# VH-VL binders against Probable septum site-determining protein MinC (minC), part 10

Target 1, 220 residues: Probable septum site-determining protein MinC (minC), of Prochlorococcus marinus subsp. pastoris (q7v2x8)
Amino acid sequence: MKLILRGIANEFIKSFSFKNFEIDQNFFDKLITKEAPAAANLITENEKINSYELAKLKLILEKHFIKLSNIYSNNRETVLSGKSLKINSTFLKIKDLENQLPLDPSYLKKDILHKGTVRSGDRISSNGDLFIIGDVNPGAIISANNNVYVWGKLFGIAFAGKNGNKNASVASLYLNPLQLRICEIVAIGPKEKPKGQHPEIAILEDNKIIIKPYFLNQNL
Short names: E, the ipSAE of ESMFold2; O, the ipSAE of OpenDDE; V2, 0.75 times the mean of E and O plus 0.25 times the DockQ between their complexes.

## First folded at step 2 (VH-VL)

Design X6 (framework fv_alextatug)
Fold by ESMFold2-Fast, scan of step 2:
Structure X6 (fold): chain C 220 residues (1-220), chain A 122 residues (1-122), chain B 110 residues (1-110)
Amino acid sequence: as target 1 above (220 residues)
Amino acid sequence: EVQLVESGGALVKPGGSLRLSCAASGFTFSNAWMSWVRQAPGKGLEWVGRIKSYTDGGTTDYAAPVKGRFTISRDDSKSTLYLQMNSLKTEDTAVYYCTTDYGDYWYYMDVWGKGTTVTVSS
Amino acid sequence: QSVLTQPPSASGTPGQRVTISCSGSSSNIGNNYVSWYQQLPGTAPKLLIYDNNKRPSGVPDRFSGSKSGTSASLAISGLRSEDEADYYCAAWDDSLSGYVFGGGTKLTVL
């Protein structure tokens, strides 16, 4: 089990491993010396954590003004326990759990830039924004906690806002995906081919994925 | 409604090859993940392998005993699943079933065909 | 050998409740949904339970599933003669990257 603490003001991340919820007051006193708010993501591999244990962890974090915001687990019962406590909880395979850990615990490096074609069978995941310079072929899956940008053609599956960010978007020079997802909302790709004159962006409005032209000099 | 029909089972000598077919109807085959499961005479069920839909990558997974010898493929234009079996062994003798596969999140096999029998013997 | 462990046989009388166990490990039952299959003599297997405890349309509510830790259980209440069959549990195994089955339980209605 790993806990990743995130400070909203500084986008600071610190991660550590723990077992049986053995986290003491001394640990928190050292980390939460400044005004938050702060959030925590819980990552578990094969551990089965029931709702009682998760409620205990949630409570101890709340006493230190930290919100248990997300649970990522390769254990489906742990995910269901999190959902029962109204915590955003996601089932991930072990290989994908590693993408939820920060590469540097002292600061946030969220964005991934991938250069080259994403081929059928490939999966790329980012804990921030995902930038692809190349095409995403049918059968490829790309995902990001924030935005997905494809400087090329998008034919595969794109998932933005994995961590519940409803302001996330998917943009491409040629937007023709098999499936789009923003947060919990899924849309099947368009039946008609895009005109292809302008890049398009998919955003979430009123629980619907809306596709419109994207102009480079506009922050959507 | 949903129907799976296996064919191609035969008597084959050890070291031989055989291709099984599974004809699907009553659902959108191109969107389905498909598995092969076998059952040796008087024995239990054993998973052989699966193939994902084209939209989900079209990739294949195989059980260790058949990896490198068996190949799963599909022809969405014909709504047909295939199992190419090479370097057959007597241990491959079984009834072979094709199934629909919800391996995405739920990991279960919903619809099963009636099976086709493969016998590997001298 | 099968990866998941089931008793090779079980028996009951009409109207009785019988339970069939299925034991695995953290890489299969412990981490993934369990499904159960019924195979009547001379027929292909049929899906009986999925997602640990859900029944597909057409399966009577006499059949129920449960899961606790690395073990699963199939319960058949109000046992009938037509329930005489082989029952198999199954789960995805993360270590093997494939489905694993129990060895099967032959249920005899006495």
Scores: ipSAE 0.000, ipTM 0.406, lowest interface PAE 21.6, mean pLDDT 80

Design X7 (framework fv_alextatug)
Fold by ESMFold2-Fast, scan of step 2:
Structure X7 (fold): chain C 220 residues (1-220), chain A 126 residues (1-126), chain B 110 residues (1-110)
Amino acid sequence: as target 1 above (220 residues)
Amino acid sequence: EVQLVESGGALVKPGGSLRLSCAASGFTFSNAWMSWVRQAPGKGLEWVGRIKSKTDGGTTDYAAPVKGRFTISRDDSKSTLYLQMNSLKTEDTAVYYCARDEGFYDYIWGSYMDVWGKGTTVTVSS
Amino acid sequence: QSVLTQPPSASGTPGQRVTISCSGSSSNIGNNYVSWYQQLPGTAPKLLIYDNNKRPSGVPDRFSGSKSGTSASLAISGLRSEDEADYYCAAWDDSLSGYVFGGGTKLTVL
């Protein structure tokens, strides 16, 4: 059984059992101060969970401003328990339950495509490349183990190469971030806005972040 | 080059106090979370505590054996991390390492120390 | 005593594959990422593996990590004499609100 926590920006996975649920209370308390996610999906295999247990989980999540949005289970009675609480509940075969999970943390090559504005206070983290179709506002933080691509304006903080990939890059249609990071190297955005509105790419050369116009023939 | 250099280790009597320093270079210290890890002679590694970057709240966390006695602080203008040790016990005898703790707030699940100093030795003995 | 349990020693011959285990609980390994550190004699620890199975730049692919449930393991293939060192697993512990290390495994080559 897995509880998948989702905010506007980020996706989290948490494995638990009802017997050990109280042990994770500290997890929920800390999550609030770290821009808690807005929703959760519950994934169960063969476990029979009654309406009382689901109502308890729903209430605990709501206390932390998280909505229990969906239940996916290979147990028909668990699905009926969810429906009795007016939670969207779906019966799935075990092999199909994996389609509702994010990649396990041990499988960290998932690229993320986000559509829409990343607002102040939002955080988006990718284990592969991160592609944003929209603007990244001041106060937003976006990060990737590999490359960050913003098909829009970048005003927030962008972090590429989080896991030590020195070949990582940050590209945007309008590159004016509060801060750029590539691996351990940090660059604070220039006080003056870019001279022209054209795509630019930030790369790491000789342990310095270099910003260049983006051309199809400039291979890293 | 990224480097961490600890200093301040000394021989101290039980009940005494000592302050360790860790000088950072080659990276933007102000953005980094920093940890202290110790190792008693012939024993394994033991996490002491950490301090978050100011951007991430600047808060501290401590291991139970040192909580209330040790304080971690930072001076971003000097790129220096500190460990203030009070009410020292013989069990605090160890090599103390400072280490860079990679991550954002969501890295509490995956925090790891990617750069380490060479360590400074603290001996607590009568 | 350490929170995470490792065998105190392991040994192998050059070219062999050696595995070092690390056992924890749901509050640490079960719910959080595992990292591994190598400590050569007389030196500071060095990061070998992070996020269960990822290698930092400069760590050869002979080193690999894995995690299953509340346990993790470090595998070293093509063992070399320079791999002789102490190895530590580590993870955040939710119940302690702190980072915890295994007791360490002394790997002897040949």
Scores: ipSAE 0.000, ipTM 0.421, lowest interface PAE 17.9, mean pLDDT 80

Design X8 (framework fv_alextatug)
Fold by ESMFold2-Fast, scan of step 2:
Structure X8 (fold): chain C 220 residues (1-220), chain A 121 residues (1-121), chain B 110 residues (1-110)
Amino acid sequence: as target 1 above (220 residues)
Amino acid sequence: EVQLVESGGALVKPGGSLRLSCAASGFTFSDAWMSWVRQAPGKGLEWVGRIKSKTDGGTTDYAAPVKGRFTISRDDSKSTLYLQMNSLKTEDTAVYYCTTWDYSDYYMDVWGKGTTVTVSS
Amino acid sequence: QSVLTQPPSASGTPGQRVTISCSGSSSNIGNNYVSWYQQLPGTAPKLLIYDNNKRPSGVPDRFSGSKSGTSASLAISGLRSEDEADYYCAAWDDSLSGYVFGGGTKLTVL
């Protein structure tokens, strides 16, 4: 079986079985920060899955703010189990199950350049650097394995270095985020609002996120 | 009070057979997944296998060294877990522990005190 | 032979902090929860840590667990003589379709 997680820009496919399903922080940090999932579809072939197993999966996903939206299965009893939990569940023949999978992973680019406002509820994830020309509103989440650059105002949540790069940074023309994360280190937004519109950069020093204004001759 | 009590350990010759029992009390045995773990004298812990509840399929999984020789079964009416050991080898000499198995996160919460099996000529 | 690698021994003095390592691979620790079990001399093992870093009721907070990549660690702060025991890490292994233990670490309180 496969769990397909959908974000605003990307889809992530996780193949698994219930006996070895990854449910720890490392698993979900990779999924949430790397692929920005908002919802999940479960695809199974002939496996009979009972309502307890589906309820467990549903609760684990919801704990991490992922909705189990649809179940597609070639097993009628699995479909009934999903319906009993009020999950939209559909019986499909095996050939039709293939149509539920993403067709082209080449849309997953290493570096991403996004032009336009990232709105509340939007999520954008990059496997390299993420560069945004526009504002990131409260309720939006942006993330990158390396650096996050916002050529605009940052009011949402930003994650840099999500695969362990401690040299990663978050920079913005107006840095006032709800939350910053560099690697595993989390900081709630800056205590004081930025003075005027001067570029600022957040970096990790001594396991703390430090925010500095950008001036001539300033080291990152 | 959740309690597991193993019994049936004995001295057996190589090639022999032995059945271990584990009496469970203090919880709804029929809903529980159960496991066996062994420990050879002066050695570390080795997982033997597990059995799911009947509601969850009643299937079994075994570690490679015992696969094909050992069988785990359960009798929910007696709240008892069994380990049938066939074609015993000297390397099967160990203390055998009965455990509960958490099906959500795969750990063993409750352990019995163990029963000793010695396979020697 | 164990699938997960632990040092065979560790030692400390009362009040000290000791750490016990556990190394695995992507098919076990890298993909599954880690548990730790304590075995006092002459007794059955007892669950000490589950889900990488959670304590069962009755386990004092001086015991803590952590996991990073394919490795896990058990930390014991404020070491006491009654902590002298064998400690085992364990995790499910996807490639073996079975539960695997480390070789165990004998902790001596000097």
Scores: ipSAE 0.000, ipTM 0.401, lowest interface PAE 22.3, mean pLDDT 79

Design X9 (framework fv_alextatug)
Fold by ESMFold2-Fast, scan of step 2:
Structure X9 (fold): chain C 220 residues (1-220), chain A 128 residues (1-128), chain B 110 residues (1-110)
Amino acid sequence: as target 1 above (220 residues)
Amino acid sequence: EVQLVESGGALVKPGGSLRLSCAASGFTFSNAWMSWVRQAPGKGLEWVGRIKSKTDGGTTDYAAPVKGRFTISRDDSKSTLYLQMNSLKTEDTAVYYCTTSYEDFWSGYSDYYYMDVWGKGTTVTVSS
Amino acid sequence: QSVLTQPPSASGTPGQRVTISCSGSSSNIGNNYVSWYQQLPGTAPKLLIYDNNKRPSGVPDRFSGSKSGTSASLAISGLRSEDEADYYCAAWDDSLSGYVFGGGTKLTVL
């Protein structure tokens, strides 16, 4: 069984079981749809889910400002349970359930390419790598589960590896951010202003964020 | 090296006023959210309040027991946090800690808020 | 009274696994991330766990956090004498618009 989250910020797929659903803190820790109500679609195959279990899932999602909008299942009793809770529920054959899932398993790692300046007050978030072609101004916040690459000047806040990836990096043509975060490590103060304008990369080594020159077109 | 040093703790009479200071070093103070937490003798931790960075609006939040009596402010040019305490009560007797805090900036929600670095504390005694 | 409920004490012997519970409500633990703080005798508190189950740099992996519904737990595996301290859970509370701490648990290593 899979739960697909849809919203203005990100789309997530979560495989889960009702036996262990209550203890899956990683799923809820990755929810970023608190500003506006988001929607979720539940996809099940042959498993029978009763009204009590569905009502419990519905309440947990509503607590996080997520509406359980649709149920797709190859089990007619699960469909009836959904309908009894006034959730739009549809019976589908197994082969047709695949059409409700993302075609590419890398969908959860969706990279974002943003072209243009990220201005004060703007926020951009990616489930994969984030690529910015432009400057990130003070007061802007950019984040990614993997790497953050800024083909321009970085003056705002950048967060890489937000999904726990310690190998994540932040790179920019001019790295002078207000704040950097890689995984759980935060560098609040800026280092000395970069000497000249050359590309630099911030990485996590021995639980510390360190900044090094980034050399392009070298066999390193 | 990130360091926070509190000062200004003293013995004061009920109804009196006192200002605490927290000197920050080893990080860019102006970018940080700052908080005060207190601990009464032999008791647990109690959050007093916080002040956000200028880029996040520079707003303050307070715990109910101190709201209207205490004011948190900051001077980014001096890397210093302040707690102005007015109308002091015996219940305000505690060690006061200065802390840095982190907000989940990508979501903008307080549910990611936690106390990252703590000072060693300064003692305030309110006695009659 | 503390908004979050912890047992006032816990104990164990070296090498044991000890768990400290923290109970709250839907407006705090149920909707927000939980942090844990360690306070060694005579010292300031130190961040031990944040975002329910994440460790800051320098905290050994024998410390772990978990959350289920409106409750959270701190587990300490391979208990050592230097773990003797007060432990506090904490979370933001939506109804209070403020951060709340548990009453603290005094861990004694026998």
Scores: ipSAE 0.000, ipTM 0.416, lowest interface PAE 16.5, mean pLDDT 79

## First folded at step 5 (VH-VL; framework fv_cosibelimab)

Design D2 (at its last look DockQ between E and O 0.02; V2 from the best seeds 0.00; counts 0 for: pae O 8.9 > 2, placed apart)
Fold by OpenDDE, look of step 5:
Structure D2 (fold): chain C 220 residues (1-220), chain A 123 residues (1-123), chain B 112 residues (1-112)
Amino acid sequence: as target 1 above (220 residues)
Amino acid sequence: EVQLVQSGAEVKKPGSSVKVSCKASGGTFSSYAISWVRQAPGQGLEWMGGIIPIFGTANYAQKFQGRVTITADESTSTAYMELSSLRSEDTAVYYCAREGYYDKFTGYYFDYWGQGTLVTVSS
Amino acid sequence: NFMLTQPHSVSESPGKTVTISCTRSSGSIASNYVQWYQQRPGSAPTTVIYKNNQRPSGVPDRFSGSIDSSSNSASLTISGLKTEDEADYYCQSYDSSNQGYVFGGGTKLTVL
């Protein structure tokens, strides 16, 4: 299950995954944000969640002044459970859950600019390009339908081209990700990288992820 | 220690579907790809497809495209392989395997395997 | 697309050296790394070689892998053959065109 936290203006704050409705300290820690979340969307895939479980989640979120606004699931029973609680619940196919979630209008925005460090456990996803001004720490996951740009150090997991765009890329001032994915192609980064830091870009070439220095066009 | 534990043996009729589970423990689940590989009796290994749980998108061997569905549940650290329109030729041991990696953008290998699930398709 | 071809069977006496070949049908064998898996009867495969010539922990140095571009093949060599080495061996590589993995047909190694 994934929870997407939104601010009062429906701005994206962060998303995180939690298991088996394990609402433990770890879950609460994940709810803690510098920003004040006001709403949350629940995304479930292959999970059957009953009304009791959802009610519990709803109550917990409400205690934290977070409204459980939407439920997206590929499980009909989960959707029904949500509806029974008067939560806006939508049935979606698996493919739509990952790539085409009709989240609130703010998420539907094609491009996302995130300012700040993306910490471990945090996930940011864009339906267009994703711009990060800051570092993406290990354990963080960022993704975009198109390009991922990290104006900082990328140590986490980055996924570009979620929608199958073979021209998608991942670029960073310092590219040292745990894992890169462009479309269906996955690459794992080395544990150690030279100390020399320069911008790099990962692209698909011949159905392989290649990483090369990102140089400005000298002819411009 | 990473372990992959698969569901039990299945006996199915032709035309039916089978769904095999693979539960991972002892390590991270979401960021490692899980592949499914089958082996017909007395035959070799055949890659069917794989999924990276955190991304949710699976890729499939062309042979099984449209007939196999691979999914993952991060909440339970379980991957699933569903094969539909079963045929006698689908009788095989089905393995899940984790795609481990070496320290470069160069490739993966199957570092951990499930114990296998025998699926028998018979009329 | 490519296939990996292995001999169906090989046999050798204990203490001797055996080599199992894995020939790629198209494209260069060096284009993608080759792995080798050992499968004993009734068991799941286990990795004995990855990245052409690397051994996982626990795999004895009797096992070695190599690539020969001239023959477009990979080879698994087992020296000092032991009875416990009797198993099926599979080579494996990645097909970038199909974004999938390819296994060889497997080789049954019999220790005489």
Scores: ipSAE 0.013, ipTM 0.509, lowest interface PAE 8.9, mean pLDDT 87
Fold by ESMFold2, look of step 5:
Parts: C-alpha cells; structure tokens; sequence
Structure D2 (fold): chain C 220 residues (1-220), chain A 123 residues (1-123), chain B 112 residues (1-112)
C-alpha cells in the first residue's frame, strides 16, 4: 500500500509505502515542519482492509492535519470499508493498476484554487471550497460544495453549499453578483452597487442570505 | 487519568446472553478503540473484538463472529460487549481495554484495562 | 495466521536477571511490533513494553524488550528481580492477515 500526501494546492509532499497500519514517527517528521494542511490518497492493490483499520488511519492522519480524501483499491471489500467511513473510494480494475493511474491534481482535487479571471460563459465547480484569485465576470457561474472565496470582483453567479452545507459562505473584495445561492436559498444580486471599500461575506442566517462586512482578524 | 469501570459479575444459564458494560472516564472516549479480551480460568488472554466509538466501527475475532456484538454509546462514554448462545466454555473474566498512542505510533496495543467482569455459565 | 509461543514458566532469585521469550510461528517477528503485558494475580494486565523495546512512563528501567530476527523471537528482560515482579507475562502482536490481535500463551514468573 501507498499513502500519497499533497498540500492544499495539490502539491506533492511525500509518498509512504507500508504493509500494515503500524506507522512510526518517520512518516510524520517531514509533515510536522509544514504549516499548511494536507490531503492523503490511499492506494492499495488487492489487500483486504476492514473499516476498523481504515478508521485508525483516518483518525491518526486527522490528528496531524491530514485529510484522508480518497481510497483506490482493487479489492471491493476495501472500497466498501472506505465508503462506510464516508471516504471517497474507487474500485480500480487490475488492468488499470497495471497501467497505473496518473496522479493528476485536477482528477483527484476536492478544493479548487483558480488564478485568473473567470470569463463570461465559464463554469467552475468545486467538490470542496473554491478560491478565485481574480474577477468573476457577468455571465460566469462558480459553485462549490462548501465556501466560495473571490479575491477580486464578483459580478457573476455564485453558489456555495451546493451539497447542503448551510454553514457555507460567499466572500469577495467587491460583492456585486447577479445571483447568490447558499444551499437551497437564492437571492437576486443587490439593486445598489457596493459603496464600501471592504470585503463582504454572504451567509445563511434564519433561512435568509445576509451580506456583512468581512473582517478576518476581528472574528478570531 | 483514564479509568475503565466494568459492570459486576454475572451468572448465566447455557444458551442465554450476557451484556457487559465498560464506562470510560478521565479522557477522550470517542476516538480511541475499546477492545474486549477474555481469560478463562487458568488460561491466557484472548482478544474478542473492538470498536472505535466515533464511527461505530467494530472488528471481531473470527472465533466469535456471529456470537459477539460490540457497541458504544458516546453520550455515556460506555462500551458494551454482548455474547450470545452461552456455553460452559464461555466462563471467563472479560476485560475491556483501550488502545493507546505513544510517540505518534499507530500500533495495536492496550494502555488501560478495566478491572474485569467474571461471567459464569452453569446449569 | 501466526502464533506467539512463550515458555510456561520461568523462575529466578531476587536480584538476578531473567529473560522471557516469545517466538513467532510464521512470518517475521519484525513484521509487527511486539508488546508485553504484566498481570499480577487477581489483577488486570498492565503494559510494560510497547513497540518492541519502548517503556511506558512509570515502568522501572529494569524492564527491557528486544527482537531477534535469527530466532524469530522477542524477549522481555527483567533485571534486578524483585518479589513484586512475580506475575504472568504476555507478549502480543497484531496479525494483519487475520486482522486481529494475537497474545502469547503467557509465562508465569516466580521469584524465589
């Protein structure tokens, strides 16, 4: 078995090969020097792994700020074990294992970081958080299962919490969208253009979308 | 300090069931595995199974598969072991034990044990 | 699918050193970490060695553990024996193929 660790931007950190779930300090030493959270993919072959063993791995990784995001296995019982723990788990055919699946960040990503303007007609959908460094033009549609963050001007349509997360939010440096959606609640963009020079955040409060100033340090 | 306190001794008839409780205090309950280990009179230790309470994930020794059910109640920090279809050979002291962590080690070992519960199966 | 075999009993005089062996029947002793538990009469077990040779806090330094690949065994060594060391001692490992815990049969230590 292999455990592939990647950073938030899906940067490779380390791979770890092991035969059983007795993992010592050497694995964690490099990651302790990292300041950012990481994600892990577990790649197995035909090993039969039960949910008890996977749960132990999941918990110790979480103690070290590592999310066990995906399991790939040629053993159906292992895939079922992962699914029972609400871990995205995929059966991988023997032939596919022989050809080795590429570990492409875009193929395995949950969160998305997009650098650049999202132009009219573009659609970006994240299975986690969505971070945009740039503007979101009118006619663009962006969505995420969790939060949407736009470090720029948001003019298009934004949909946070599309998997039912009522704690999801939409934030931008200039919040002037055509439409906002958080979970099931839809709001038409403001009739008045933003006056302030501060970032704003949209949240769900009492089944209504509320727009407030967004202050990073004051809320901590 | 972590403490595991088990329910009192039981006397049971063959064919019946027994349910032993194990209440944890002085530490985190939900994220640590609780195992059940039995010891027949004059014999050694035998692992029966365990559970990780936060996920409800149980693992059973093959010998006991189908006869043992291990559960946990996070609200009371209590694990349970139920053994059905009791036989005289099931007469033993039943221990609960918590899996430990040392130096970021993901091993399979126990750091705290309950006091034991004697279950006697007789006609 | 492996067993851990221990001698049924060992004895030694106070102040002396004793070793208790734990032999793995199949596969390498180094494949899975070995733990040692002490059980005094009428009491629950307590851990004296984990991860082959590590001593939990509060366990005297006269307890030590080792692994020997040539004999495919683990050893618990107790030096400076005291009468309070009289107990049963169990080795334990995890069997990845059977997905379960394996205990040795236990060794009764008598301090004469």
Amino acid sequence: as target 1 above (220 residues)
Amino acid sequence: EVQLVQSGAEVKKPGSSVKVSCKASGGTFSSYAISWVRQAPGQGLEWMGGIIPIFGTANYAQKFQGRVTITADESTSTAYMELSSLRSEDTAVYYCAREGYYDKFTGYYFDYWGQGTLVTVSS
Amino acid sequence: NFMLTQPHSVSESPGKTVTISCTRSSGSIASNYVQWYQQRPGSAPTTVIYKNNQRPSGVPDRFSGSIDSSSNSASLTISGLKTEDEADYYCQSYDSSNQGYVFGGGTKLTVL
Scores: ipSAE 0.429, ipTM 0.775, lowest interface PAE 2.9, mean pLDDT 83
ESMFold2 (binder alone), look of step 5: mean pLDDT 89; pTM 0.914

